# VH-VL binders against q55578, part 22

Target 1, 249 residues: q55578
Amino acid sequence: MAERIQKLLSQWGIASRRHAEEMILAGRVSVNGKVANLGDKADPQQDFLSVDGKQIKADNRPRDIYLLVNKPRDVLSTCDDPRGRKTVLDLLPQDLQRGKGLHPVGRLDRNSTGALLLTNDGELTLRLTHPRYHLPKTYDVWLEGNPSDEDLEKWRSGMMLDGKKTLPATLEVISENKDQIHLLVTLTEGRNRQIRRLAEELGLTVLKLHRRTIGPLQLHTRGKVLGSGQFRFLSPAEIRLLKKQVNLR
Short names: E, the ipSAE of ESMFold2; O, the ipSAE of OpenDDE; V2, 0.75 times the mean of E and O plus 0.25 times the DockQ between their complexes.

## First folded at step 4 (VH-VL; framework fv_pimurutamab)

Design s60
Fold by ESMFold2-Fast, scan of step 4:
Structure s60 (fold): chain C 249 residues (1-249), chain A 122 residues (1-122), chain B 107 residues (1-107)
Amino acid sequence: as target 1 above (249 residues)
Amino acid sequence: EVQLVESGGGLVQPGGSLRLSCAASGFSFSSYGVHWVRQAPGKGLEWLGVIWAGGSTDYGNEFTSRFTISRDNAKNSLYLQMNSLRAEDTAVYYCARGFSGYRYVGHAFDIWGQGTMVTVSS
Amino acid sequence: EIVLTQSPATLSLSPGERATLSCRASQSVSSYIHWYQQKPGQAPRLLIKDASNRATGIPARFSGSGSGTDFTLTISSLEPEDFAVYYCQQRSDFPYTFGGGTKVEIK
């Protein structure tokens, strides 16, 4: 049966749905030798789909890959950067950088560090980034100053951001001194620069932001420390737990 | 009405394993970070680790390889899995609730269990 | 880690006397010191939070003071039930640490 091209590319792990749409608009995708337009459909069993002149079939898609990266500062959470700056793919061996369809699941800004999932499993990516599944993510946040209990309770219960109230968050204090506070913040949504913007709304400055976990995924396990700029493959158990979190298997 | 009750302590041989439980009642368990603190006979208090409300864990450096803290919010329960036990691990093990409620948030231990005794001996 | 040193190790006093217990930190902890009381066979009880704030239900004879590295727990007039071991704890840096304790005993 015929499916929208961006859906097929995403399901096959060739690109994220958004990136696939960009590829279509750029004229890089063809169906049966004709350049495709956004909104076009293709039947993977009947039609010949190509990207950059190379035929793509469901049978020829790369095998599913799942990597956890400890993103350092000054590295971008994108597959491609128009200005040629260092990206998370540049942290990987050459054979994983091209031809595998690997892309980051969600984003961490340039100055943020920590856990970032890379995969070519488009269906998992769609579900992990969809707000309905409420995938929890935990952050170590260092703030300049000493927020009041009332300020932290406002953050915990939700604050207005871009005309919409944020979902309740879990906030805990790890340590505090005269100059700064170290918070552990768990969010079940991923709005643009949410932690930094909510801190700014309370008159606070984020000194450091580190993502500790993504759902069941942790940077440091009992047997292995994943250092800054390093990556590792997910275990079968971690993949199962991630899929369970978003109602896959 | 607000209470924590430990269980699972006992005698274990060196090199053995033991799992302690802590049952919470009378408060919203899932909203709090909960801690394990131990005390060897006749000695002072030693902080072992915590599991935060969001599920993340942190430990004292000496405990990270042998001890694991977990929680089950549906059962209002906290656990401590202890492996490769040594004679020096002989202690009363307390679970405790982290509390904040004054001008600044912080972690003081306002609710404690009565403790469960772990003896590591042949 | 931050080391907390409590002194004296043992304090021998009579009922009605003032008790002054010291807790010194190896580096600044601002005001982030808590005090606990422990009686034999019992779990610790929170007395003072963040240097000077009495916990709910704690009698007014207990007071805390100090900042930076030097902290004091004062019991203005000892009652029979106050003879116990007292511990300080810091929350300024991770991991959390306790002092070695001060035993307040009769005589």
Scores: ipSAE 0.498, ipTM 0.753, lowest interface PAE 2.2, mean pLDDT 86

Design s61
Fold by ESMFold2-Fast, scan of step 4:
Structure s61 (fold): chain C 249 residues (1-249), chain A 122 residues (1-122), chain B 107 residues (1-107)
Amino acid sequence: as target 1 above (249 residues)
Amino acid sequence: EVQLVESGGGLVQPGGSLRLSCAASGFSFSSYGVHWVRQAPGKGLEWLGVIWAGGSTDYGNEFTSRFTISRDNAKNSLYLQMNSLRAEDTAVYYCARGFSGYRYVGHAFDIWGQGTMVTVSS
Amino acid sequence: EIVLTQSPATLSLSPGERATLSCRASQSVSSYIHWYQQKPGQAPRLLIKDASNRATGIPARFSGSGSGTDFTLTISSLEPEDFAVYYCQQRSNYPFTFGGGTKVEIK
């Protein structure tokens, strides 16, 4: 049966849905020799898809890949940057950078560091990024300033951002001195620059923002540390736990 | 009654492994950060690490390669997995609750277990 | 790592006397010092949090003061149950650290 091209490319692990849409808009995808438009459908049983002039066959579909990256500063959470800036894919070996459909699940801004999942499993990506599943993410936040108890409770209970109140967050004070405070913040939503913007609303400056976990995924496991700019494959147990969190087998 | 009870201590050979447990009762265990602190015979207190309410962990730098803290909220239990044990790991091991309150969660230890003795000796 | 130095190591006093215990930090910890009491064979007990705030159930004879690098725990009039080891702890930086302890013993 006929399905949206971006859905097929995502299900086959060629690209994330968002990246597939960008590829279609860029004129890189064709169906039966004709350049495809966003919204077009194809039947994989009847139609021939190509990307950048190469035919896509079922046998050419890459295997499912799941990577955890410790994203450093000044690296973009994107598959391709039109301005040629360094991206998270540039942290990977050449054979994983192209032809595998690897894409980041969600994003971290350029100045943020830490845990970022890369996969070519489009169904998992869709579920992990969907607000319905409320996957918790935990951040280390270093702030300049001295917030009051009332300021932190205001943040914890939710604040207005882009016309909508943020979901409640878990905030724990890890350590503090006269000049700065280190918070552990757990969120179940991922709105644009949320932590930085909420801190700014309270008159606080974020000195450093580091994501330490994505659901069950941790940068520190059993005494092992995934260093800045490094990546590792997820274990079968981690993949199973992650899929269970979003009701996948 | 708010209580923490450790178990699993004992005699272990150098290079061996041991898993300590801490059972919580009388409070909402899942809402608190919980810590491990040890004390060698006749010596002072040493902080080992914490597992926060959200499940994230932090350790004293020297313990990250050999010790792992975990929790099971359904069982109201805290664990310390200790690997590659050395004679200098001989100590009483305490679990402790971070103080209830936004600034004191994980900072001040208001409830302590009775401690469990770990002896690393041949 | 922040080092906490407690002095004296041992303080020998009689019931009814005032005890003054010192804790000095190697760098500023603002007011982020906690005090604990430990009796032989028992777990520590929280006395004072953030330099000067008595924990729930702690008698008024216990008081804490100080800021920056110098902190003091005072017991205004020693009771028999107060002869114990006392530890300070900082929460300003990771890793959390304890002082070496001051033993308050009966003369």
Scores: ipSAE 0.286, ipTM 0.661, lowest interface PAE 4.5, mean pLDDT 86

Design s62
Fold by ESMFold2-Fast, scan of step 4:
Structure s62 (fold): chain C 249 residues (1-249), chain A 122 residues (1-122), chain B 107 residues (1-107)
Amino acid sequence: as target 1 above (249 residues)
Amino acid sequence: EVQLVESGGGLVQPGGSLRLSCAASGFSFSSYGVHWVRQAPGKGLEWLGVIWAGGSTDYGNEFTSRFTISRDNAKNSLYLQMNSLRAEDTAVYYCARGFSGYRYVGHAFDIWGQGTMVTVSS
Amino acid sequence: EIVLTQSPATLSLSPGERATLSCRASQSVSKYIHWYQQKPGQAPRLLIKDASNRATGIPARFSGSGSGTDFTLTISSLEPEDFAVYYCQQRSNYPYTFGGGTKVEIK
């Protein structure tokens, strides 16, 4: 069946949807020998797609790759930065940085750290980022000061953000001292800067924000710690669990 | 009645593996972080690790590579998988609920199991 | 990690006497110290949370005090059932740590 070209290129791991759109606008993509325009569709079983004059055949598509990265501070969770700033792809070996179609699944702010999934499996990416699947994510949150039990209960139960109440969260206190509190926060939704904005609404300052898990994916495994700036490949079991979470087989 | 009951302890050879269970009753198990604490014969208490209500785990540094904590909320059960056991792992293992009596204010261990003895010996 | 030092290691007293147990932290833990009692052959029992708050069901003779690095558990008048080992624990820093214990024994 016919699908938008940028969707096909993204699903095949050739480029992110945004980059695919840029490639189309640059005149680099053709369908059946004719330069494609944004909004054009193609049927991968009937039509011939080319990028930079070379046909995209099944054997030319990169192998599906699934990586977990522990994103450090001051690194952008994007495929490419127009301003030349360091991105999560810059943390990878050169052979994985280009030509594989790797892109982050979702985003972490520049000053946030932790678990970030990179893949070239566009269909998995679309489903993992869709609100419908309620993929849980757990964060370590360090707050300045001493929030009350009432403040934490408001956060847990849900607060108004952009005109809609947030879903209930799981909040747990890991440790406290006179200067800060360390919370563990689990969310089943991913609204823009949600943790920082909810803390701000309560008059609290986020000192540090670290994502420790994405669904079943953890930075610490039984025998190995994934350190800051490091990456690892997902196990077959982890890939199966992610696909099951979003009804892919 | 609120309670935790451990099982699965016994004699195991050095290098062996063992899985401990902890059955919870009388409270909303899924709402609490639950911990493992061990005590070697004649020695003090040592915190081993926790599985939080959200499902993530934390361990003391010495335990991360050999021990795994998991939970099954449908069965109200907590587990400790122990691998590559050493003589120094001989201890009574307790499961404990993290709760201070205030919602979201720290973890004091207010409910403990009776403990299960693990002996690592040839 | 924060090290908790309990003193004395053993305290020998008679029923009716006051017991004073010390817990010293290697760095400030603010008020985030809990106290536990352990009788022979039994699991620990929570006595005091966050330095000074008695746990549910704990008799008034047990009290806790202190802040920063120095903490005290006091038993105003020892009952026979109070002869046990007492442990302090901090929740100020992860990982959580326990003191080495103070054994309160019959003189």
Scores: ipSAE 0.601, ipTM 0.804, lowest interface PAE 1.9, mean pLDDT 86

Design s63
Fold by ESMFold2-Fast, scan of step 4:
Structure s63 (fold): chain C 249 residues (1-249), chain A 122 residues (1-122), chain B 107 residues (1-107)
Amino acid sequence: as target 1 above (249 residues)
Amino acid sequence: EVQLVESGGGLVQPGGSLRLSCAASGFSFSSYGVHWVRQAPGKGLEWLGVIWAGGSTDYGNEFTSRFTISRDNAKNSLYLQMNSLRAEDTAVYYCARGFSGYRYVGHAFDIWGQGTMVTVSS
Amino acid sequence: EIVLTQSPATLSLSPGERATLSCRASQSVDYYIHWYQQKPGQAPRLLIKDASNRATGIPARFSGSGSGTDFTLTISSLEPEDFAVYYCQQRSNYPYTFGGGTKVEIK
């Protein structure tokens, strides 16, 4: 069946959907020898798709890759930065940086650290980022200030953000003293800068924000520590659990 | 009646593995963070780790590489998987309930199990 | 990690006497110290939360005080069942740590 070209390129792990759209607009993608336009469709069983003059065959599509990165500060959660700043792809070996279609699943802002999934499996990416599947993500949040129990309960039950109430969150206190608190926050949605903005609404300053888990994925497993700036491949069991979470086989 | 009951302790050889269980009853198990605390014979209490209500885990620095905490909310059970055991791991292992929802009860262990003895010896 | 030092290691007293147990933190823990009692062959029991709040069912003779680095558990008049080991614990910083304990024994 005929499908949008950017969808096919994403499903085949050649580029993220956004990057595939940029490639199409740049005239780098052709169908049956004709330069493709954004919105065009192709049938992978019948049509010949080419990128930069090279035909994409089933046998030369990149293997599905699934990486967990512990993102450090000052590294951007993007495939390409227009200003040439360091990105999460720059943390990988050169052979994984190009030609594989690797892209981050969701993002962490520049000052946030922690778990970030990189994959070239476009279908998995779409489902993991779709609000419908409510994939839980857990964060370590260090706040300066002294929130009341009422403030924490407002956060747990949901607060207004951009005209829409946030979903209920699981919020646990790891440690606290007079001036600071360390919270463990689990969210099932990913709105822009949600944790930082909700803290600000409560009059609290975020000192550190670290994502420790994405669904079943953890930075520290079986006594192995995935340190800052490091990456590892996902185990087959982890890949199966992620796919099950979003109804993929 | 709110209670925690440990099981699975026993004699194990150095380098061996052992899995402890802790059964909870009388409260909403899934709403609480639950902890493991150990005590070597004649020694003091040592915090080993926790599994939070949301499922995330934290450990004391010396335990991260060899011990794994997990939970099964459907079975109201907490587990401790211990690997590469050493003679210095010989201790009574307690499970304990911590509640972090309110300031005044933050990580106070208000309910404890009776403990289960683990002996690591050849 | 925060180190908690309890003193004395052993306190020998007679029934009816006042017991004063010390817990000192290596850095400020504000008010975030808990106290536990452990009798021989038994699990610990929570006595005091956040420096000064008695746990449910704990007799009024037990009281806690202190802030910053210095904390005290006081038993105003020792009963026979109070002869036990007492531990302090901090929740101000991760990882949580316990003191080495003070044994209150019959003189």
Scores: ipSAE 0.503, ipTM 0.773, lowest interface PAE 2.5, mean pLDDT 87

Design s64
Fold by ESMFold2-Fast, scan of step 4:
Structure s64 (fold): chain C 249 residues (1-249), chain A 122 residues (1-122), chain B 107 residues (1-107)
Amino acid sequence: as target 1 above (249 residues)
Amino acid sequence: EVQLVESGGGLVQPGGSLRLSCAASGFSFSSYGVHWVRQAPGKGLEWLGVIWAGGSTDYGNEFTSRFTISRDNAKNSLYLQMNSLRAEDTAVYYCARGFSGYRYVGHAFDIWGQGTMVTVSS
Amino acid sequence: EIVLTQSPATLSLSPGERATLSCRASQSVSSYIHWYQQKPGQAPRLLIKYASNRATGIPARFSGSGSGTDFTLTISSLEPEDFAVYYCQQRSNYPYTFGGGTKVEIK
């Protein structure tokens, strides 16, 4: 999908968003040989951008980067924090923290752990976060107490949240004892704090929430575990599977 | 009629690989977690692992590096890819259905296949 | 790993007699024990789930009891088709484990 030109120029390190807007207003930016206007969009996969008559080429912008992070507790899923708290970018080497346009795809709460995708591919980010693509995400959820079969079935079929019924979810019981239950919950939507709020609606307390997978992406590959606070690059196969999931080449 | 039917067993050399299949019929395969369980000749049952309805997998401690469970919901099929096979992997391999989202029937294996024999020997 | 110990290993009885099979867990599994029956050359069959609930189609002579670490499978009056190996399984903790089995054989 197309993105606003000032966002693309900012992501590519050409100019800050403010300066990119000024460049557009000055008539310095073109898309496919046509002078761009503020508010115009371009698809970086299909369209050719130029600044001052000079094509934006691969050597003029950061390479597309795709990282999987195993987010620990007490780390924020944001690029910057006004209060100076630790963010997911702080888990990366310094050369990846600035100037590459890396950002998290979606969010995990401060108290939640697990799989988080970071990329500078703006079109992939837009598609992965758009509700229309129903990207499945699977969570390990530890709940205090013993929810009834009826409670779990209400969750599976969908419950009212902010005036709209949630989409059906896959809930599976991994293990349980007298004090707690361990569920696998697969969602195809990303509503604000959905798992925690649905548990609260059922009178249940979430003890721990861990995102195990994002679509085809897993923290544990055969023979190797991505540990807490660690990151890895996605394989070409993983990138292809993600793009296919959202109808991207 | 609810059924699971395993196939793909046979004789393999130590160090070899083999892929087992399990064909499901008579139920909504995509709605269930499905498990692999093995039994060495004259021995008891050993849980190998599971692939949940959502696609996530979990394995018994010994099997995480050599065995991979996958599924194809369009074909109503479950698979077990076995690599680096050893003599101690000789066993009958069963697939089994567990409706893990239901407490009353969850994790209990209510439907089993007939089993397929894997013999690892030279 | 939770270890399940089944006793006795072999139980020799005649048709009409009562069979009592034990399954003991190395730590508490609450009520998360299932029982299976296996005849020679056949796949296991689910008998009892969650310690005490009979599976669909299972005759009333089969009953289960227990909680915590001690579980019992009872067959009130053995029929010829009941001579088989019986396994308990726990689901409280990963990895899921089975007991070693109790063989109920004709005396």
Scores: ipSAE 0.453, ipTM 0.728, lowest interface PAE 2.6, mean pLDDT 86

## First folded at step 5 (VH-VL; framework fv_pimurutamab)

Design t01 (at its last look DockQ between E and O 0.73; V2 from the best seeds 0.00; counts 0 for: pae E 2.1 > 2)
Fold by OpenDDE, look of step 7:
Structure t01 (fold): chain C 249 residues (1-249), chain A 121 residues (1-121), chain B 107 residues (1-107)
Amino acid sequence: as target 1 above (249 residues)
Amino acid sequence: EVQLVESGGGLVQPGGSLRLSCAASGFTFSSYSVHWVRQAPGKGLEWLGVIWAGGSTDYGNEFTSRFTISRDNAKNSLYLQMNSLRAEDTAVYYCARGFSGYRYVHAFDIWGQGTMVTVSS
Amino acid sequence: EIVLTQSPATLSLSPGERATLSCRASQSVSKYIHWYQQKPGQAPRLLIKDASNRATGIPARFSGSGSGTDFTLTISSLEPEDFAVYYCQQRSNYPYTFGGGTKVEIK
């Protein structure tokens, strides 16, 4: 069956779909010796795909790699930045930065920190980014001042964003003083800058945003402390749990 | 009736491990943070850690390496895994519910009866 | 962490007397102090939330006051069942911490 080339490349762990598209646009991808165009399809059973002049197949994909990164501030959740800004891949050793097809699963904005999954498993990436399989994500949120009970309840129950009401969120107060409040927010959806936008809608200022969990993945677990800018491999158990949540074997 | 019931306490040797359980009933367990607090004989209360409604955990600084808190929402159960136990860990261990009412404060409004853990050779 | 110091360690009074218990924080905790009562052989019971709010079912003779670093739990007239240990706890800053407790005993 013929499928879009970017999908195949993603499935084969060569690149994320977005990055694959960029590669296609850059003329780096060929099908049967012809430079591929965006929107082209190929049958992996019949066609030969090449990247940078090297033939690729599913069997040639790198070993599946799963990394948890504690993204620091001012680091972008992308594989490449045209402006040359530091990306999450720059946090990895050279042997992992290139040739493995690692890419971020989802993203944190530049000013946010915390848990980010990197993988070359295209299938998993597709599942995890699909609206059907939204994993719960928990954030530490520091807000300036003390929001009203009403505002907190609005946040919990759902608020209008982009013409659509947000899903109910778990909202817990970890600590509070006259200057700021520390909230633990758990979302089951991943709308763009959702927490920051909701805070803004309520007239609240986010001082700090840190993601501590992605589904079954916790940034800090017993025996596994991951400092800012650091990464670790997922354990087999974590991988299994993650896959299970998206109905993968 | 809202209730928490601890179990699993007993006698254990130094260096040993023990897993405590806390069974919740009468409320939506998954919506609350639940905490472990212990009390050595004749001493005060000591906060050990918490598992939040979202499932993440935090610990007192002294307990991060030896203690693990987990929960099973399907079973309305809270757990405390204790490893490398020491004599000073001898205490009554309580589970407590974090109050999420007035200003979402974390006051502990519901407590279990406690379970005694004795670490001795 | 914030250290809570309770005083006195022991308070000996008779039924009907007024009890005044103090809790001092090592730094300002605003109003974010809770009070608990613990009777012998029992689990603690929440008495006061956020310095001055009585928990559900708590008798009016119990009251709390204070802000910043100094807090007070007052029992206007001690009942026999009020002889127990009382603890303060702060939620201003993580991690949460308890005071050392004040034992109210019969004189």
Scores: ipSAE 0.420, ipTM 0.744, lowest interface PAE 1.8, mean pLDDT 91
Fold by ESMFold2, look of step 7:
Structure t01 (fold): chain C 249 residues (1-249), chain A 121 residues (1-121), chain B 107 residues (1-107)
Amino acid sequence: as target 1 above (249 residues)
Amino acid sequence: EVQLVESGGGLVQPGGSLRLSCAASGFTFSSYSVHWVRQAPGKGLEWLGVIWAGGSTDYGNEFTSRFTISRDNAKNSLYLQMNSLRAEDTAVYYCARGFSGYRYVHAFDIWGQGTMVTVSS
Amino acid sequence: EIVLTQSPATLSLSPGERATLSCRASQSVSKYIHWYQQKPGQAPRLLIKDASNRATGIPARFSGSGSGTDFTLTISSLEPEDFAVYYCQQRSNYPYTFGGGTKVEIK
């Protein structure tokens, strides 16, 4: 079926979507002998798509790959950074960094750590990030401040953010002392900097933010810990559970 | 009536495995964090770990490698899978419910009667 | 890991007397101490939350106080059913820990 050209180039591992857009704008991509424009679609089964004169063949599509990364602090959750800053792809062996079409599913802020899914499965990515599928994500949140029970109830039930009320969250106080509190927060949405911004609205300072889980994916299973900056392949069971959560298959 | 009932205790050889169950009734089990606490004969209480209402688990330092806590909300049940058992694991094992409030999830207002686990040759 | 030291280990008293039980933390836990009562052959029973907040259904003769590292459970006038072991528990730092207990026994 016909898909956006930048998506196809990413799926075939030619370039990140952003780099693919640059290639299109530079006139390097053609569809059926005509130079493509940004936003154009093609179907490799029916169209002759080429980059720098070389055809993109339907049967050379890379196999599906699913990785869980424990993202360290100060690493960008992006495919490529034009300023050359370290990205989550730099944590991988070189043969996984390029040619495979890997991209992050969702984002973690630069200063956040924890679970991040990388895949080249574009359909799964769209569903996992779609607002319709409320995939739960659990975070460890260390805060400076002393929130009242009323503050925590506001957070749990929903607060206004960018003109739209946040979905209900699950909150548990793991520990607290003097002027610090450690919360376990489960969200079913992924709005921009949601935890940090809600904490700020309550007068609290985020000291540390770590995503513990993404749906069925956990960094720490019994007896096994995925360390900071490390990655692993998903098990077949994990892949099935993710797909089931978003009604694939 | 709100209650927790443990089962599955017994005699087991060192190096063996045992699975404890805790059946909950009289409350909305899925809304609560539930904990395992043990007490060796003649000793005090020791917190083993928790499964939070959101499904994540946390464990005491000594137990992260050998014990697994899980729950089945459809069956109102909490489980403790214990592997590589040692003589030092001989204890009464309690399941305990934390409060539903945000700050008291580790204050245990409901306890089971306990189940005895004996690890000996 | 925070160590809770309870003293005395054993407190021998008669019904009607005032009991004073101590719990000392190895570092500040602010007010984040719970107290439990355990009778022989029974599971523990929650008495006090966060140093001083009596749990539902706990008689007024039980009271708690303290902050920082030093905490006290007071039973103003002992009843026959109060002879038991008492434990403190901190929730300030992970992992949660219990004190070694104070046994209140009949003289």
Scores: ipSAE 0.601, ipTM 0.833, lowest interface PAE 2.1, mean pLDDT 88
ESMFold2, look of step 5: ipSAE 0.521; ipTM 0.800
ESMFold2 (binder alone), look of step 5: mean pLDDT 90; pTM 0.921
OpenDDE, look of step 5: ipSAE 0.321; ipTM 0.717
ESMFold2 (binder alone), look of step 7: mean pLDDT 90; pTM 0.921

